# VHH binders against Protein SUPPRESSOR OF NIM1 1 (SON1): the designs that were tried, part 38

Target 1, 370 residues: Protein SUPPRESSOR OF NIM1 1 (SON1), of Arabidopsis thaliana (Mouse-ear cress) (q8ll17)
Amino acid sequence: MALPWELEEDILSRLPPISLVRFRTVSKHWNSLFNDKTFINNHLSRSRPEFIILTNSKIYSVDIIDHNNIDPTIRLHEIPTYDIHSRGTDLNRTIINTCDEFLFYNYRYWDNMTALWNPWLRQVRWIEYANQEFCVFGLGYDNSRPEKVYKILGHLFCHGKVLRDQKVVIYECASDSLRFIDRPEDDDWPITETAKRSNVSLNGNLYWFGCSNYENDEYYIRIFDFSTEDFKPFCLLPCQMSHSTDELVLAVYKGDRFSLLKQCSVTREIGVWVTKERISNDNGNGGEGVEWLKLMTLSKPNLPKLFGTVSYFIYGKTLYMCNGDDETALACIYIVREDVCKKFQIGSGNINCRHCVYTPNLLSLPLFIG
Short names: E, the ipSAE of ESMFold2; O, the ipSAE of OpenDDE; V2, 0.75 times the mean of E and O plus 0.25 times the DockQ between their complexes.

## First folded at step 19 (VHH; framework vhh_brivekimig_d4)

Design r5 (from z1 with S54H; at its last look DockQ between E and O 0.28; V2 from the best seeds 0.00; counts 0 for: pae E 7.1 > 2)
Fold by ESMFold2, look of step 19:
Structure r5 (fold): chain B 370 residues (1-370), chain A 122 residues (1-122)
Amino acid sequence: as target 1 above (370 residues)
Amino acid sequence: EVQLVESGGGVVQPGGSLRLSCAASGFTFSSYDMSWVRQAPGKGPEWVSSISSHGDRTLYADSVKGRFTISRDNSKNTLYLQMNSLRPEDTALYYCAKETYYDEYGLHFDYSSQGTLVTVSS
């Protein structure tokens, strides 16, 4: 006998996106289901984050094999790049990150464009801007209304210029126009090295680490609110720096919260904190509403010394990290939990691979509305 | 150690031409984008032009577009700047710059310590 519709939907919502894409040809019912917004959102809520890794010419996703076993392994799966049609031959000079559930792909400075991309749906939305030296910090949107108005925060004149001397601009995606906005007087606006290393997108806004006193290493989280176009403090960090060389990494947790990873540069001990509540759409109004919980502490002797760009996510009780090896500088995947500490080298050659965390999904790319 | 040595500067009348050279050593020249940067008396540094590692892409500041041509010879580890129709405002100390990398923090350059002086007058 045929499965009840509700049971069939529940089973399908737990399958990988690649399987669902393949299954669209099985029946009109399944094809229609995989376009249904409720199904897509349920599937996303059950999905696991993955690493996306860029080499010089190719993009891979990391598949974790036997991740609940005592001996998990990884497998790289190539993501076709023909949808984004890379300019030139060297992806090492491009940056990949995310905005919401989509990959956000920045071309080199002289190409004057970026893209949103969902490789599972083979959808690309190009964002091209006039020939000028616009340097992208990140994509966001006005989240105060149901219809998203997309904007890019960045700065002007990045060629051979000191980053801190550059003007802050907003690119309005619907009208294809640039405009200046007020710069904050403090040192923590989005052009600094610290801001760029910690940049995270959530609910249409950008978040990064600010520093109130470099002498005392007093860091906090800043927000750029795309709805009001204001730079604001968001909250204090849940931990103190032990050393100025400690590594801090901000990430999205469960799609609606933050996690913070800190590694002591001396002991290599890793602490992870998460925000207690969902990050609300009030965009940092009332900073007393952000409380943190310490989720885990990891003190394994073979933990890497984190350096440079670090990507990580948490799934179940396991910490997954992508970072350079402390001896070779080549990209490695680390899988760490109570009963597992595994290292897999994924890079080759003498250049660092770029990477980010991405949750594969069936969501269509947004329209740009002014 | 990265070394960049500029030459070819000098004094020239308005409308004249000069060709600058930058000899590179201490790194794999053909793997890096290169730029020219200039600093006029009493002014901050100004980006002039960039060329991709294989020479297939070039960019120019608006102030020099159509008058200057950047080029490179990877077999000789040499970067060039052909400067035509020179103007008094082109008077500056010219430096070549090696891009070390472009990452999430933007463009990063190594600059030479010397430069070559171009004076457009008389």
Scores: ipSAE 0.014, ipTM 0.367, lowest interface PAE 7.1, mean pLDDT 77
Fold by OpenDDE, look of step 19:
Structure r5 (fold): chain B 370 residues (1-370), chain A 122 residues (1-122)
Amino acid sequence: as target 1 above (370 residues)
Amino acid sequence: EVQLVESGGGVVQPGGSLRLSCAASGFTFSSYDMSWVRQAPGKGPEWVSSISSHGDRTLYADSVKGRFTISRDNSKNTLYLQMNSLRPEDTALYYCAKETYYDEYGLHFDYSSQGTLVTVSS
């Protein structure tokens, strides 16, 4: 009994991209479907976030299955490394992040290159620039026009200078040109490796934490708008730092909102806030009046101490985190909800890894990004 | 103790050439990437060039690219910087630097406190 086409499409829309890609060779009809914008978007809307983990030798996609189960299953899928040449890479000089629907990969020194990547489609676009001093902060695009014009925000490497004194530069992918941009005098943009790994891309813009008062640990979200090439405050945080050592992690929530995770360094209590509304792509003006909602509070005694780079996503009522073990520094996945706190070590004991959250999708990269 | 001793600096006219040397001791020279850093009067330190531990890869600041050449002889524990087509703006104290570790603030160096002075003037 042949399934109705509508049912078939519905089933297909719920399958992971890795499976669908295989199906492209089975049916021309399916291949056409998987290239259909409506299907692709529908598929994306139904997809779950995953962790991407880069090790010195392998790349993994971490998929959590049966998230509603009291005992969820973690599955590791190895992603071929040939696409981004990550083998033997010094992970201290590597950035893996996202630019909306794509992975953003950067390696600095000796190779200085950036890639936009869809691993499931095996599509990679490399950006190579001649300037060997150029250090990448993040990838974005001009969102003021229908077509995405990609740019890279970064700084020039200079030994011995304070971070704020480093020159800020924009690489124009289309023109293959590097130019200096103005930095506000009061800008507290932290040009740290941690900041490079922890900034958030949304709608082509970059977001990260700024500090209005270091004495009071008053933080806010800053934006770099690639369309206007401006640094500016975006919005206030929904919480204050209780301790200077509290952890704050910004992430994208449900594709178009923000989530904020705060962990108390003393109690290990975790609070998660989400923006009430989607973040507007209105040239960075959408940050005014951002309202936050408390999504969850977690105070289990066995919560891990978060440190370094933390990746997380919320699916349903569950918090998923990727972070090093507080004792061994081994890469771990934490699954936390009201009734559950589980820890899973990733791999055979990888101490050094990079990770980010990524939602698998069928979106094709642009043919040319520079 | 890591020791880096620079030599070869001097006064040259614009368009002239100099070759700097750095004698390294106190560590396994062939195991470390090495760099040259310079500091002009009134300015902060500026990275100039780097060379891999085996000498197979090199990097240059744009300001010196095409004019300077970094090299090394691991058998002699010596780092070199050939500077051609020197310009007044190249005037600086030049330091040999051992790359040490990478952290949240970037790449760190061990370098000499003395350096060798290069003065380019007409």
Scores: ipSAE 0.627, ipTM 0.831, lowest interface PAE 1.0, mean pLDDT 89
ESMFold2 (binder alone), look of step 19: mean pLDDT 82; pTM 0.811

## First folded at step 22 (VHH; framework vhh_brivekimig_d4)

Design j1 (from z1 with L107W; at its last look DockQ between E and O 0.44; V2 from the best seeds 0.00; counts 0 for: pae E 6.5 > 2)
Fold by ESMFold2, look of step 22:
Structure j1 (fold): chain B 370 residues (1-370), chain A 122 residues (1-122)
Amino acid sequence: as target 1 above (370 residues)
Amino acid sequence: EVQLVESGGGVVQPGGSLRLSCAASGFTFSSYDMSWVRQAPGKGPEWVSSISSSGDRTLYADSVKGRFTISRDNSKNTLYLQMNSLRPEDTALYYCAKETYYDEYGWHFDYSSQGTLVTVSS
């Protein structure tokens, strides 16, 4: 038998974060409970990822209703934005991504700022920088020591390749200072605008694709290690490209591993691989030991051709994707498994929506320390 | 056909001021970001300043911040650069440029063919 208070905690740990935030005002006991690290971790372990979608004026969380024995559906919930929209000048040119369990809101370079955000706790931490040439790529931290030292990887603003030399820059969040670091010796510019939208944050580092042989479409996963501040190869892909137009997408799996999605551009068949073990905090030091398992293969007659920015997650035996429609380019949610292939269009008209995967949570934003 | 025509250049002493203008035609001026770029004698092009399509945001190279002011009048299809506290190193051909597209190398702009010469000399 469970004690009554243990049953109360178990029930509360299964509720959505917005409900728990509202319940903080009910009692000091509940407020204290929702700050407890054990409770927060337990709640996070029970949470499903969601899609966050930005439109011209609003931010939505996609509530996917996919229960046993019912036809899957979705419902959009508008997220209160507080000051986050009033600070930006052009939401269509904003990039949304993550750092750890937090949303990372990268404004157009004109705005000279970026933000960490947990909308369920109504917390925003603005990061404003004075240098008008600095362009943000992503946020990370040194994970090799007890205190996290947050840094932003970026570059100087470029007006076409010919006008300015491409330079890699680190912004020190605690001291509000910029410094240059060595450009990688390879011929390929590592921190492109495309990579800005597609990189993956895990254990304080950023991961995205690199190409070692452009003519053969030979891709690998690279890491930027915020502890050593260098670009390194991380691992080889578990699959080969069948066609140059095949789609390849990296994502976090279960919070501590990677998944890789590949779609054949001709057949539209989707394969998904996951790393066998959790990704360790060794920051890829000498490790070629990443092993992949093929998690699923999906072949459905109405799968879209994936294009551009793709967000996805796996939950249970189901693949959830957000991508543009292959005919209209409007943002769509796809729910795919052995007995289901559903498509839901988000909005109408000519909207170029931004999106990412986010797991709603009770974690407070970190402090920036020197 | 996109046309950009600069004017307002000339010879000025150090510490002086000039105002450059760029008349635009052949496109919907108010829909595009605009920039000023300069090229000193014997050197490569250097970005100077950019302004958003609505005019509500501006960016400046560190070398000109606090001395130059970019502006636009969308009712007259005209881009401006007010240049104060001019220095000898500001001597260059100045070009206005229109936004075209964005890719993995950043924003791309089309430049005028002529430019307007600014010479700062004692």
Scores: ipSAE 0.015, ipTM 0.454, lowest interface PAE 6.5, mean pLDDT 79
Fold by OpenDDE, look of step 22:
Structure j1 (fold): chain B 370 residues (1-370), chain A 122 residues (1-122)
Amino acid sequence: as target 1 above (370 residues)
Amino acid sequence: EVQLVESGGGVVQPGGSLRLSCAASGFTFSSYDMSWVRQAPGKGPEWVSSISSSGDRTLYADSVKGRFTISRDNSKNTLYLQMNSLRPEDTALYYCAKETYYDEYGWHFDYSSQGTLVTVSS
């Protein structure tokens, strides 16, 4: 008995991209559906966040299924690396993050190149810049007009020079041009290595933690606006630092909000806050009016010590974290819900900060058009 | 123990050439990317060039690009830096460096303790 089309579409909208891509060859009708903007957006809205993890030799998308089960199933999808490794890239010299719905893949050193990537559609947009000293901080876009103008924020890399003497630069993708931009006067060096690994992309802008006063442990979220090409403070944190060594991790929550995770360095207690409203590019809520809500407090005795680059997402009432093991630095996923904390080792080897959270989707990559 | 011993430095006139060598021991040389770093008097260390473990990839600072060539012979555990068209601003103590590990703060290196002095003067 054939299912009604509406039900069929509903079922398809809940399947992972890896399955849907395979189904394109089964039916022309399905193929058309999977290219339909409405379906794609609906599919995205129903999708769950996943971890993408780079090991020494392989890339995995980690799907956690049966999240309501006390013992969830972790499904590893190996992502074909041909698209990424076709240019002789080394995973050990790679930073991976997101630019909205797409993966941001930056290969450092030998090949000065960056990619916007949708692995499920096997679409890659490579960005190559001539200057070998250009070090990438992050990818964003001018969102002041309907057409997105993609840009890369970075700096001219020079070992041995003090950070304050390094120049900040913008690479414009469409015009293939580099230009210097001004640094904020109140910041000695805005593009720290920590921030390179932990910045968050939202609506074309980059967000990361700044410190107004290290002596007073005054932290806030900073923004780089790719439209105005300005560094500026964005909003205050919802919590005070108990210790200077407390871990703070910023993430996107439900696609358009922020979450903040704080772990006490002494007790390992975790607090999570989320913004009440969506983060808008419209100056009306220019960060000054950002309100935070406490989402959860976790005080399980055996919470892991978070260090280095931490990725996490919240789905339902469960916190999912990716971090190296505190002893071995092996790639681990932690699932924390109420009084339960489960640890799962993913693959083998040191992840070396080569992981991020993303939502698999069927969105086609944009063209870099000037 | 990792040992890196540089040689080949000296005094040259502007426009001259030198070839530096670095003898490596105490580790599997062919398994590591290698770099040259230099430090001028009163200045911090400056990265000059890097080469992949296999030698198939090279990278240069803009200041030396087109003038310097990094190479290696894994069979001899030796790193080289051919320096042509030398300038006074190239005057520095040159160090051989082994890439060690990458963390949240970037790449780390083991440097030699001695270096070899290159002086470019008329």
Scores: ipSAE 0.056, ipTM 0.500, lowest interface PAE 3.4, mean pLDDT 86
ESMFold2 (binder alone), look of step 22: mean pLDDT 81; pTM 0.802

Design j2 (from z1 with L107Y; at its last look DockQ between E and O 0.55; V2 from the best seeds 0.00; counts 0 for: pae E 5.8 > 2)
Fold by OpenDDE, look of step 22:
Structure j2 (fold): chain B 370 residues (1-370), chain A 122 residues (1-122)
Amino acid sequence: as target 1 above (370 residues)
Amino acid sequence: EVQLVESGGGVVQPGGSLRLSCAASGFTFSSYDMSWVRQAPGKGPEWVSSISSSGDRTLYADSVKGRFTISRDNSKNTLYLQMNSLRPEDTALYYCAKETYYDEYGYHFDYSSQGTLVTVSS
C-alpha cells in the first residue's frame, strides 16, 4: 500500500542526506523534491548535529542514533570522495570548521588553500591563494546585503617576526584580492592559534573568546564582523572563571543561539549556558543585551578532562563531546546525560584540530565569482 | 645532538647563482620538514623556503619564488638551495633549519649556529 504523499514527504524529511542522495536515482519526483528549497529547509530544521572527524587518512561523519537509549548506537559514515582532504594530516597545519551549514577545510602550509564543501551533495569549492604567506583564521561573509559576499579573515605569516608585528588581512573570494585591515588596539594579537581552532561561525560572522583585561581576568566573546570588517567585543560571559586554566568552549546552539561550556580544571565539573534569544545579524543590541540561561550542570566524577580542541553539541538533555583521551589523546566521543557518562573511541590517532560539529543538510554550495 | 652545517655561500654579482648545501646529523633527517631561513645585517630572520620530509612538497617566500629552488637528498642527509638571479637584497646569512612544532607563536625551528654568508654585490 502506497503511503500518502504528505506522509512520504514527512518521512523523507527525517532521513539523513546520505540516504536521500541515493534516492535521487530512484524517482524523478524525489529528485525534484530534494532540490526544492522548502523541503531542504524543512529537512535542515529536522536534522541533528553530527561530528566530522579526520582520522589518519579518512574522514568520518559520526551519527549518534537512539539518543534516548542508555546505550546509543554510534554509526560511522566514511566519506571516501573527500579522502584528498586528509592530505593535511599535520595537525599544526590543519583547520576544519563550519561556515553556517557548510564545512570548510583549511590546509595552511603546503597547499595554502581552503575547501568549502557539502559532503552529502559531493560539492566542493576550492579557494587558492596567490600569496603563499596567507594564513587563514576563518571564513565568513558580508551579511549586510541579500547576496552573501564571502571573505576570509587571516594574516600574512612571516617567520622571524613576532605575532604582534604580523599584518591582518582580508581575502575577498569573488575578486581574489587581499587587503590589509586594522586590528583593535586592545588586542595584542586577536588571531590566536587557539581561536583559529575554536572560533564559531554564525550568520557570516566569527566569534571567539578574548580577554579584554588580563589584569582583571575579564573574558568576553569577541566578534569579527565581515560586513564592517571590524573586531569588536560582543558580550560578557555568563560565568566567572574559577581558575585561569578552566576550559571554555563556545558553540552554536539550535542553529542560531550560542552555548557556552565551562569545565573546572580542578573538579572537572561542567556547566553549560545558552543564550536566551537568537543571535541577530544586525547585532542591534551590540551584544550588551545578550542574556544567558544555565542549561545544565554536570558533576560526575568520571567526566573527562577536556583539553586541546573540544567540540560539542547538545541534543535534548544530552551533552555530546568530541575530545582526545586525556591520557592517549585518541579520538573519543563522550555522551553525558544526567548521571551517565559514556566514552567511545572513534578510530585512532590525535584529533586535535581535526574535528567539528556539523549539521548534515542538502544545501548547495554558493558560487564563488572568481 | 642536532647538527646542521651549511656550505656554498660566497660573493656573487647581481644576476649570479649559488647553490647552498646543508649537512644534517643527529636526527632522522628523512622524518622532518626542512627550511631555509636568512638574516640580513640589521634585520630579523626571514623565512625563505621549506620542503616536506619526503621532498614531494615545497614552499617559497614571495621574495624568492621563481628564483630559488629547495631540494633534499634523504640518502645523503643533505638539504639544498639553488639560488638563481640573485639580487643585492638577497645578501644575508643563510641558515638551515629543522622544523620542530607549530604553536600560537608560529613555526619553530632548530637552527644552525653558523650559517653560510651570501653576498650579492657589484
Scores: ipSAE 0.051, ipTM 0.470, lowest interface PAE 3.8, mean pLDDT 86
Fold by ESMFold2, look of step 22:
Structure j2 (fold): chain B 370 residues (1-370), chain A 122 residues (1-122)
Amino acid sequence: as target 1 above (370 residues)
Amino acid sequence: EVQLVESGGGVVQPGGSLRLSCAASGFTFSSYDMSWVRQAPGKGPEWVSSISSSGDRTLYADSVKGRFTISRDNSKNTLYLQMNSLRPEDTALYYCAKETYYDEYGYHFDYSSQGTLVTVSS
């Protein structure tokens, strides 16, 4: 018996993207459905994030098998790298992050390119620029008009020069041109190498931590608004630092909000806050309007000590984290909830691993029209 | 102990050529990016050129593009700089450098303590 259309769509929207890609060949009806914007967005909203692990030569997606009454386990699924290797670039020299729902590859100073990638659709869009001094910070877009105008925030960099003398640069993706913009008045350099790994993309803008007083550990969340092309404070933290060595991690929550993770460096207690409301397309600044809710506190005695680059997401009542191991330098996956705290080590040997959180999806890569 | 020993410097007329060599030991040469840096008398250090660990990527300062060629032979643990069409402003002490780390200030390299002197004069 044929299912009602709405029930069929509901069932399909809960399946993993790999299954939907395979199902496109079943019928023209299903193929058309999986290209429909409403279906794609519903599927994305129901999808669990995953960890993407980048080694020197390979990319893995971490499949977490975490069902009600069984012990969690993981499986690594290698993602074919043909798409990225087609240009002969060295994966060992990349920083992986995201722009909205897409993987964003920031190729280190050796290469004069960067890329957007949706591995489930096997789509790559390369962004090549001629200036060898241009250093990419992150990709965003002007969201003040219906058409997205994509831009890259970065700076000019010469080896051995003092970063405080560097200029802030915008790369216009449609016209392949560079232009300078005003540097913030404060003496702090806002787009550091550390921030390249940790900034968060949402609604076309980039967000990362700033510090108003390092002596007193007074941190806040800052924004670069690609519509106005300004660095601004976005909001205060929902928590106070207990120690200067506490870990703070900003992440996108459910695709349209922020979460903040803080770990006390002494007790290892983890607190997680989320923004109460969705971050709207027209509210890229204004810290006074952001309200946070404390989502969880984890006080288990066997919590890992977080350090360096941390990726995490929350799904249901479970915290999933990826962080490096002290002894092996390999990425480890941690699954933490009321009745579980498990650690899984990824890979073997002395392989440097980079990672990010990515929600698999069926969205086609944007065209750079401006 | 990391050791970098440069050779091939000397005095040359404008328009001449020199080939610098850097013998490396005390580390796995093929695992690290390498660079040439120069320092003219009374001036700060100036980056000249870099080459990736495999040798498949090279970068040059604008002042030397088209005139200098960086290369490496990982089987001999040796870095080279071919300098053609030399100018008086190329006069400097040339150092080879090994990649060490990067931070919020960029990429950092260890330099040799000796260097090799290139003098371009009539």
Scores: ipSAE 0.023, ipTM 0.413, lowest interface PAE 5.8, mean pLDDT 79
ESMFold2 (binder alone), look of step 22: mean pLDDT 80; pTM 0.797

